VH-VL binders against Pleckstrin homology domain-containing family G member 5 (PLEKHG5). Designs and how they scored, part 4

Target 1, 101 residues: Pleckstrin homology domain-containing family G member 5 (PLEKHG5), of Homo sapiens (Human) (o94827r584to684)
Amino acid sequence: QLLLEGSLRMKEGKDSKMDVYCFLFTDLLLVTKAVKKAERTRVIRPPLLVDKIVCRELRDPGSFLLIYLNEFHSAVGAYTFQASGQALCRGWVDTIYNAQN

## First folded at step 17 (VH-VL; from u4 with light chain A40N)

Design y4
Fold by ESMFold2, fold request of step 21:
Structure y4 (fold): chain C 101 residues (1-101), chain A 118 residues (1-118), chain B 113 residues (1-113)
Amino acid sequence: as target 1 above (101 residues)
Amino acid sequence: EVQLVQSGAEVKKPGESLKISCKGSGYSFTSYWIGWVRQMPGKGLEWMGIIYPDDSDTRYSPSFQGQVTISADKSISTAYLQWSSLKASDTAMYYCARFDYEWGFDYWGQGTLVTVSS
Amino acid sequence: DIVMTQSPDSLAVSLGERATINCKSSQSVLYSTNNENYLNWYQQKPGQPPKLLIYWASDLESGVPDRFSGSGSGTDFTLTISSLQAEDVAVYYCQQYHKHPLTFGQGTKVEIK
């Protein structure tokens, strides 16, 4: 079931910054990017299981941290997402938390 | 259709300043980086740097840090490359290109030939 | 810095025959998170700007003929033109965008024999 979708700005590692479109389902988070020439959307990261996400709002306005854990509870991904405002950011963090509980 | 249109060819003398432009159209200008690439006569491609026009976040190649200034004006969808004091060794073709960390340099401008001679 | 080395520097191929260009990186350009190689191929025809042919080592950009293909992983990559056409006369560049600084190979000039 789709719970939330929208544009976010994703930062990864030291250098990467890009606009992405995310879909949050009850069990999965998908990170996608449009391939506009073909009018297609590509999933650019492996689907993230909601129960393996550690998510926390950051002090930076409109930003949240997402850490992804593997089956052995080791961090295998780290992302900073920026929404267009604080309210949208809180919406993402709260919706992920509610999906986990 | 995504287009990057660069300013026209320049003929300059050493010591002169120069600012060349790259205007993007047909896409969301603030959602992508713009990069600058130098090609000296008969030589290959050299990455100079990239800028994210939305917030002016700018990353330079170490070889060009302090040698040029990359800037953007998002209100007119335009990126710039500028020199405060040109050298003869700056004679080259300069390309702008749209950059994304997933796709790389997917659209290129036509190039601006800069000739610096005394 | 990741150094990109192409081979050969130039080659001449008869029309309709296969052209093969190699690119080696001094460090892996594989991103283990999504298992994709952040390695592109560009074509630059005489008097024209470069054009993206292949991204992620093997994915054809929209509008690129299927006679072009990319392969390889990690540090060793190949661009293949299965049946060379006259319009394929160009210089071909590999380029990594896995780590800063972004770096290009030195280029490979392809000519008709």
Scores: ipSAE 0.700, ipTM 0.912, lowest interface PAE 1.3, mean pLDDT 93
Fold by ESMFold2, fold request of step 21:
Formats: structure tokens, C-alpha cells, sequence
Structure y4 (fold): chain C 101 residues (1-101), chain A 118 residues (1-118), chain B 113 residues (1-113)
């Protein structure tokens, strides 16, 4: 079931910054990008299992941290997402939390 | 359609300043980086740097750090490359191109020829 | 820095024949998270700006003829033109965007024999 979708700005590592479109389902989160020239959407990261996400709102306005864990509870991915405002950011964090519980 | 339109050719003398422009249209200008690429006569492509116009986050090639200034004015969808004091070795074609960390440089401007002599 | 080295520097190929261009990177350009190579190929025809041909090492950009293909992974990449046409006379560049600084190969000039 689709729970939430929308545009976010994704930062990854020390250099990468780009706009993405995310789909949050009951069990997974997809990170996609629209390919303007081809008019297609591509999933650009492996689907993230909701049960393996650790999510925390950041002090930077409208931002949250997403840590992805493996089966041994070790971090295997780290993403900073920025929504257009604090309300949307809290919406993402709360919806992920509710999907986990 | 996505277009990048650069300012016209320049003929300059050593020591003069110069600012060339790159205007983007047909896409969300603040959602992509703009990069600058130098091509010296008869030579290959050299990455100079990229800027994110939304917040002016700017990344330079080590070879060009301190040699040029990259800037943008998002209100007019325009990026700039500028020199405070041109050298004869700055004679080259300069391209702007749209950059994204997922797709790389996907759309290119027509180029601006800069000639610095005497 | 990731150094991109192309071979050969120039290549003469008869019309309708296969052209093969190699690109080697000094470090891997494979992003293990999504298993994609952040390596592009560009074509620059005489008097024109560069044009994107292939992204992610092997994916054709929209509007690029099927005679172009890309292959390879990690540090070793190939651009192939299966049947060279007159309009394919150009300089071809590989370029990595996996790590800063972004770097281009030195270029390979393709011409008709």
C-alpha cells in the first residue's frame, strides 16, 4: 500500500546532492528520478525495507537522516533528505515510524 | 525543451577581466547543477567546476580552484564563469553543461570562444 | 583523482566496419550500493559541443542510434560502433562522475579509413 510520495532533496556521501521522488509503501521505500529526455522514471537505489530503516529528524530545517541497516544491524547506507518544509519533513518521519509499528 | 545558451565569443588582452554566461531554459534550473568545461585549441575536455544554483554550492576542480569564479543568479536562470585577470593560456572554448549526480552531463551549451592575445 | 585513459588516441575505420574504443579508470567507478558504473561516453563532432551518448556505462541516451553500445565494469570500459557511418566521425570521450574531481579521458578521434 502506498502511504506517502513526494519530492525530496537527497544528499549522499560528501558530494552528492540531487532532487529525487520517493514512494513509501507499507513495506518499502523507493528512491526514484524522472528522466526528462526519455520521459521515464527510474529506481536509482535498491528498495529500502521499512523494517531496516532508522529515521531521525535533523536540526537543519526540513531535513531528516535515514540510516539503512543490514540483518546484522550494521549501517550499510546513509542518506540525508530535505523536504520543502518542517511539516513535510515530520510527515515523512512520522509515516515511516507508523509503518514500522 | 532543455536549452543552455551561452554568451558570444570574446577577444581580450592579457590582464583584462571577463565574465561569460550560460542561460538555462526548459527545465527547473534550481534542481540541477551547472558545470563548466574548458577545451583548449586542439585539446580534450577539462572539467573546471560545478555550481548548484539553488544555494550557490560550488565545487571546483583542483586545477581551477582560485583561477576562476563560478557563480549563478537563479532569478534569471543564469550561471557565470569569470576571470579577474586573463592570461594568454586562457585562450579556449568554454562549455557550460547541466549536471546531475545520477546522469552526469546531459545537456551542453553551444560554447563560448575566448581569445586572449598580445 | 581518478585518471581516465583512452585507447587508441586515434582510429581509422572503413565505412560499415566496427569501431572499438577503450577507456580505463585508475580506480573503480562502480557504486556498490546500486551496482551501477558512473561512467559516460560523449561524442564531439567537428565544430559542435559534446553530446551525451551513453550513461551508466551501457545505457543509450534517447535519440542515439542502436549502432552505439557501451560495455564494461569497474575500471575497464568499451564504446563500440557496430557499423561506422559518415556522421560518426568525431572525437569520443569517456568521463567518470563517481568521485570528485570529475574527469574526462583524453579523447579518441574516429575517422574514416
Amino acid sequence: as target 1 above (101 residues)
Amino acid sequence: EVQLVQSGAEVKKPGESLKISCKGSGYSFTSYWIGWVRQMPGKGLEWMGIIYPDDSDTRYSPSFQGQVTISADKSISTAYLQWSSLKASDTAMYYCARFDYEWGFDYWGQGTLVTVSS
Amino acid sequence: DIVMTQSPDSLAVSLGERATINCKSSQSVLYSTNNENYLNWYQQKPGQPPKLLIYWASDLESGVPDRFSGSGSGTDFTLTISSLQAEDVAVYYCQQYHKHPLTFGQGTKVEIK
Scores: ipSAE 0.723, ipTM 0.914, lowest interface PAE 1.2, mean pLDDT 93
Fold by ESMFold2, look of step 17:
Structure y4 (fold): chain C 101 residues (1-101), chain A 118 residues (1-118), chain B 113 residues (1-113)
Amino acid sequence: as target 1 above (101 residues)
Amino acid sequence: EVQLVQSGAEVKKPGESLKISCKGSGYSFTSYWIGWVRQMPGKGLEWMGIIYPDDSDTRYSPSFQGQVTISADKSISTAYLQWSSLKASDTAMYYCARFDYEWGFDYWGQGTLVTVSS
Amino acid sequence: DIVMTQSPDSLAVSLGERATINCKSSQSVLYSTNNENYLNWYQQKPGQPPKLLIYWASDLESGVPDRFSGSGSGTDFTLTISSLQAEDVAVYYCQQYHKHPLTFGQGTKVEIK
């Protein structure tokens, strides 16, 4: 079931910054990006299982951190997302938390 | 249709300043980086730097840091490359190109030929 | 810095024959998170700006003829033109965008033999 979708700005490592479109389902989060001339969305990262996400708001307004864990509870992905505002950011964080519980 | 249109060719003397432009259209200008690439006569492509026009986050190649200024004015969808004091060795073709960390340099401007000679 | 080295520097191929260009990076350009190679190929015909041909090492850009293909992973990559046409006379560049600084190969000039 789709719980939330929308545009986010994704930062990864020290350099990468880009606009993405995310879909949050009850069990997974998809990070997608439009392909330039096909007018379709491509999943650019492996689907993130909701029960393996550690997520929290950051002090920077409208931003949250997402850490992705493997089966050994070791971090294998780290993302900073920026929503267009604080309320949307909190909506993402809260919806992920509620999907886990 | 995505387009990057650059300002026209320039003939300059050493010591003169110059600012060349790259205007983007047909896409959300603030959602992509704009990069600058130098091609010296008969030579290959050299990355100079990129700028994210939405917040002016700018990243330079170490070879060009301090040698040029990259800037943007998002209100007119335009990026700039500028020199405070040109040298003869700045004679080259300069391209702007749209950059995205997922797809790379996908659309290129037509180039601006800069000739610097006494 | 990731150094991109192409071979050969220049290549002469008869019309209709296969052209093969190699690109080697000094470090892997494979992103372990999604297992994609952040490596592009560009074509620059005489008097024209560069044009994107291949992204993610092997994915063909829209409008590029299917005689062009890209392959390889990690540090070793190949651009292949399966049947060279007259309009394929150009300089070809590989370019990595996995790590800063962004770097191009030195280019490979393809000519008709």
Scores: ipSAE 0.745, ipTM 0.915, lowest interface PAE 1.0, mean pLDDT 93
Fold by OpenDDE, look of step 18:
Structure y4 (fold): chain C 101 residues (1-101), chain A 118 residues (1-118), chain B 113 residues (1-113)
Amino acid sequence: as target 1 above (101 residues)
Amino acid sequence: EVQLVQSGAEVKKPGESLKISCKGSGYSFTSYWIGWVRQMPGKGLEWMGIIYPDDSDTRYSPSFQGQVTISADKSISTAYLQWSSLKASDTAMYYCARFDYEWGFDYWGQGTLVTVSS
Amino acid sequence: DIVMTQSPDSLAVSLGERATINCKSSQSVLYSTNNENYLNWYQQKPGQPPKLLIYWASDLESGVPDRFSGSGSGTDFTLTISSLQAEDVAVYYCQQYHKHPLTFGQGTKVEIK
């Protein structure tokens, strides 16, 4: 079931910054990007299982941290997502949290 | 249609300052990086740096750090490359290009020829 | 820095014949997260700016003829023109954008024999 979708600015570490379009389902989060001149979306990262996500709002308004855990509960990925506003950011974090429960 | 249009050719003397421009159109200017690439006469391509116009986050090649300044004015969808004091060795073609961390440099300006001579 | 090395520096090929350009990176440009190679190929014709041909090592940019193809992974990559056309005379560059600083190969000049 699709719970939420929308544009976010994604950062990985300090050497990347780009706009992506994310789809949050009951069990997974998809990170996609528009393909040039094709009006298609391409999955650019592996699906993130909702039950493996640790999500926290950051001090920077409109931004949240997403940490991805492996089967051993070790952090294997970290993303910073920025929404267009604080309310939308909170919406993403809350929806992810609710999907985990 | 995505386009990057650069300012015209420049003929300068050593010691002079210079600021060239790159105007983007046909896309969301604040959603993509703009990079500068140098090509000296008869030579290959050299990455100089990139800037994210929305917040002016700027990354330089170590070889060009402190040698040039990259800036942007998102209100007019324009990126800039500037020198405080040109050298003869700065003679080259300078390209701006749209940069995406997934696709690379997908659109290029027509280039700005900079000639520095006494 | 990741050093990009192309071979050969210059290549002369008859019309309609295959042209092959190699590119080696001093470090892997394969991103383990999505298993994609952050390696591009560009074409620069005389008096023109570079043009993107291939991204992610093997994906053809929109509008590029399918006689162009990219292959390879990790540190070894190849650009192939299956049947060289007159309009393909140009200098070709590989480029990695896996890590900063972004780096280009030295270029390969392709001419008609």
Scores: ipSAE 0.825, ipTM 0.947, lowest interface PAE 0.7, mean pLDDT 96
Fold by ESMFold2, fold request of step 21:
Structure y4 (fold): chain C 101 residues (1-101), chain A 118 residues (1-118), chain B 113 residues (1-113)
Amino acid sequence: as target 1 above (101 residues)
Amino acid sequence: EVQLVQSGAEVKKPGESLKISCKGSGYSFTSYWIGWVRQMPGKGLEWMGIIYPDDSDTRYSPSFQGQVTISADKSISTAYLQWSSLKASDTAMYYCARFDYEWGFDYWGQGTLVTVSS
Amino acid sequence: DIVMTQSPDSLAVSLGERATINCKSSQSVLYSTNNENYLNWYQQKPGQPPKLLIYWASDLESGVPDRFSGSGSGTDFTLTISSLQAEDVAVYYCQQYHKHPLTFGQGTKVEIK
């Protein structure tokens, strides 16, 4: 069941910065990009299981950190997301927490 | 739909300054990087650098760091490449191209030929 | 820096025959997170700008004829043209965008024999 969707700016590692479109379902977060020439969307990262996400707002307005854990609770992925504003950012963080509840 | 239109060919003398442009249309200009690529006559492609027009975050190839300036004006969807003092060895074709860390350089401008001679 | 080396520098192939171009990177261009190779192939026809053919080593860009294919992983990559056409006369470049600085191969010129 789809809980939230929208555009975010994703930062990964030292250099990568790009706009993505995310879909948050009850159990999964999908990170996608449009394939412009075919009106298709493409999942560009492995689906992130909601129960393996650690999510925290950052001091920078509109930004949050997402840490992805493996089955041993060790971090295997780290992403910084930026929404267009602080209210949208809080909405993402809160919705993820609620989905984990 | 997506277009990158570059400014016209230039004939310059050594020591002169130059600023060439690349205007993007048909897409969200602030959602992608713009890169510059040099091609010397009869030679291959050389990455010069990329800029993210939304915040002017700029990354240079080590070979071009300090040699050129890459800039953008997002209000008119335009990126720029500029030299403060041209050399004869700057004679080349210069391409702009749209860059994304997921897809690479997916759309290219038509090129701007720069000729530097006495 | 990741050095991209293509082979051969030039090849001549008869119309309708297979053309094969190799590209070798000095370091892996595989991103372990999504298991994709951040390597592209570009075609540059005489007097034209480059055009994206293949991204992620093996995925055809929209509108590219299916006689083009890409394969390989890690450090060794191949561009194949299964049945060469006259319009395929061009210089072909591989390029990695896994790590900065972004780097191109030196190019492979394909001609009709």
Scores: ipSAE 0.721, ipTM 0.913, lowest interface PAE 1.2, mean pLDDT 93

Design y4
Fold by OpenDDE, fold request of step 21:
Structure y4 (fold): chain C 101 residues (1-101), chain A 118 residues (1-118), chain B 113 residues (1-113)
Amino acid sequence: as target 1 above (101 residues)
Amino acid sequence: EVQLVQSGAEVKKPGESLKISCKGSGYSFTSYWIGWVRQMPGKGLEWMGIIYPDDSDTRYSPSFQGQVTISADKSISTAYLQWSSLKASDTAMYYCARFDYEWGFDYWGQGTLVTVSS
Amino acid sequence: DIVMTQSPDSLAVSLGERATINCKSSQSVLYSTNNENYLNWYQQKPGQPPKLLIYWASDLESGVPDRFSGSGSGTDFTLTISSLQAEDVAVYYCQQYHKHPLTFGQGTKVEIK
């Protein structure tokens, strides 16, 4: 069920920027972050259902946009994720796309 | 263990320049923001700004924009706060702290006392 | 700017008694995406740097005694020390990091009665 996992730099809007660890499953994407003074991980965003995700690679190499849609196909969330390289970025986008089909 | 170690106390005169430092260790320095917080004598905490060492993305409080310069050298896991021309009103304790947009300021340096007097 | 206002400014409590500090924000610090309040509580003992006690309004930072607790949502928050200990003498600050600029409350000085 786990399709992909790894570190990404997440941006929400123009303000926040942080490193997260994401888990992409067949049906959902989890955004997690290491808990302070602990060796555990915490989910910091609600699970993102794969079928409600729209991903697009950005012009900025290694980055992709993730738009989260509601049941009315309206955007309710927007994230920018940056991978360590273009290949990994493409891997994330392709894997999400494939999981949707 | 996460540690932020700041440079020592400074005694300066008005008009002098100053650059204080904050060295991080025990974590990925480029994965967290470093913030600076001012505390004037007997007063509360004031956010000055934060910097993301990996790309030097810097964000200032409007109150401190143009008044100070925040920088970082990720090669030595060090953040800096500097003044081009100190004023007596800059006398304060200055703390650096690790900042995360989820957790806030979770680790703090020991503080650097800056005294500016004629 | 989001203005943080604490009450009271100072509090004297007997050892073993409950200490309650309130913090109000001029705007909600609740993030609709994850339904978390981006509100922290810090403790600053004399001659020491601040120490994080509570994050996300109610989550206890690692290593912090469980006599400390945070509650509230939106614009009204409370820090509670269920049984005040001598080592709890300090100034406590609330702080929002929901929006820039990051802002602190003015602080509440807690002393032993």
Scores: ipSAE 0.867, ipTM 0.957, lowest interface PAE 0.6, mean pLDDT 96
Fold by OpenDDE, look of step 17:
Structure y4 (fold): chain C 101 residues (1-101), chain A 118 residues (1-118), chain B 113 residues (1-113)
Amino acid sequence: as target 1 above (101 residues)
Amino acid sequence: EVQLVQSGAEVKKPGESLKISCKGSGYSFTSYWIGWVRQMPGKGLEWMGIIYPDDSDTRYSPSFQGQVTISADKSISTAYLQWSSLKASDTAMYYCARFDYEWGFDYWGQGTLVTVSS
Amino acid sequence: DIVMTQSPDSLAVSLGERATINCKSSQSVLYSTNNENYLNWYQQKPGQPPKLLIYWASDLESGVPDRFSGSGSGTDFTLTISSLQAEDVAVYYCQQYHKHPLTFGQGTKVEIK
């Protein structure tokens, strides 16, 4: 089921920065972006399985780190997400955490 | 409708300063990067840099680093490209374009022709 | 830097015939995370700004005629116009945005034979 959805600013590495729209389900997180002039949404990253996500709030208010682990519990991906506010950021992190438990 | 409208053509002399503008409309200006691309007469496209208007995060091409300054005023949805001291070799068409890291440059301004001659 | 090299530099094709432009990158522009190629094709007609034709190497931008198509992966890409029309006369550029600095090919001028 859908637990949470909303706009986030996504950063990968030190180059990319963009606004995305994420859908958090009980078992996976989808990162999507509006398709230009098509009025539809496209998944732009592979689905992130909730049980393989490690999230931590960052010192930068409104931002959290998302680390994605492989089957061997090694980090294979890292994202920084920024919400419009600290409360929303905490909401994302808490919801992900709760979905893992 | 997404639009980028650039300031008018400029005729300058070497050594003069210049600041040209690019105003975005029809979309959330702070949600997309704005890039500048140079095209010298009869030549190809050259990426100069991009700026994220929301926080003014700016990335330059190494070839243009220190040669120009890219800035933005998000309150009026406008990006800028400026020179402190123009050279004749700066004569070119300058385009601004909306950029995102997934789709690239999807909307372009009409271009600003800059002519620098003594 | 990733160097983009197009071939040929100029191409003359008869109306209704196929036009093929190649673009080669000095490094792969394939993003392993989502298996997409961050390679675009732009069209620039005389006196006009560039126009985005294709993104992610093969996806057509909205409003672009389906006679345009992009193919390739990794380092080798191709833009194809299946049936050249008069309005297709332009300079075409490939561009990678996989890594900084963003880089363009040198352009290919397409004319009617």
Scores: ipSAE 0.809, ipTM 0.943, lowest interface PAE 0.7, mean pLDDT 96
Fold by OpenDDE, fold request of step 21:
Structure y4 (fold): chain C 101 residues (1-101), chain A 118 residues (1-118), chain B 113 residues (1-113)
Amino acid sequence: as target 1 above (101 residues)
Amino acid sequence: EVQLVQSGAEVKKPGESLKISCKGSGYSFTSYWIGWVRQMPGKGLEWMGIIYPDDSDTRYSPSFQGQVTISADKSISTAYLQWSSLKASDTAMYYCARFDYEWGFDYWGQGTLVTVSS
Amino acid sequence: DIVMTQSPDSLAVSLGERATINCKSSQSVLYSTNNENYLNWYQQKPGQPPKLLIYWASDLESGVPDRFSGSGSGTDFTLTISSLQAEDVAVYYCQQYHKHPLTFGQGTKVEIK
């Protein structure tokens, strides 16, 4: 089931920066982006399984770190997401955490 | 509709300073990067740099680092490219374009021709 | 830097015939995270700015005729115009945005034979 959705600013290890629209389900997180002109939504990253995510709020208000682990519990991906505010950021982190428990 | 409108053609002499502009409209100006691309007469396209207007995060091509300054004023949805001291070799067409790390340069300005001669 | 090399530098094709442009990158532009190639094709007509045709190596930009297509992966890419039209006379550029600095191919001029 869908737990949370909304706009976030995403940063990756390659130092990219872009606005995305994320959908958090009970078992996975989808990172999507609006396709220009077509007004379609496209999944731009593979689904992130909730049980493989380590999420922590950052010192920068409104931002949180998302580490993605493989089956060996090694980090294979790192993302920084920024929400429009601290409360919303905390909402994302808490919802992900609750979905893992 | 998305539009990028650039300032008019410039005719300058070596040693003069110059600042050209690129105004975006029809989209959220702070949600996309703005890039500058140089095209010398009869030549190909060269990436100069990009700026994220929301926080002015700016990234330059090594070839243009220290040669130009890219800036933006998000309050008026405008990006800028400027030189402190022009050279004859700066003669070229300069394009601004909206950039996204997923889609690349999807919308382009009409270009600003800069001519530098003695 | 990732060097982009197009071939040929110029191409003359009869109206209605197939036009093929190749682009090679000195390093792979395939992103392992999502298995997408960060390679675009642009069209530039005389006196006009470049126009995006293809993104992610093979996805057609909105409004672009379907006679244009992109293929390839890793380091070798191809832009194909299945049936050349008069309005297709232009210089075409490939461009990688997988890594900084962003780099363009040198361009391929397409003319009518």
Scores: ipSAE 0.863, ipTM 0.956, lowest interface PAE 0.6, mean pLDDT 96

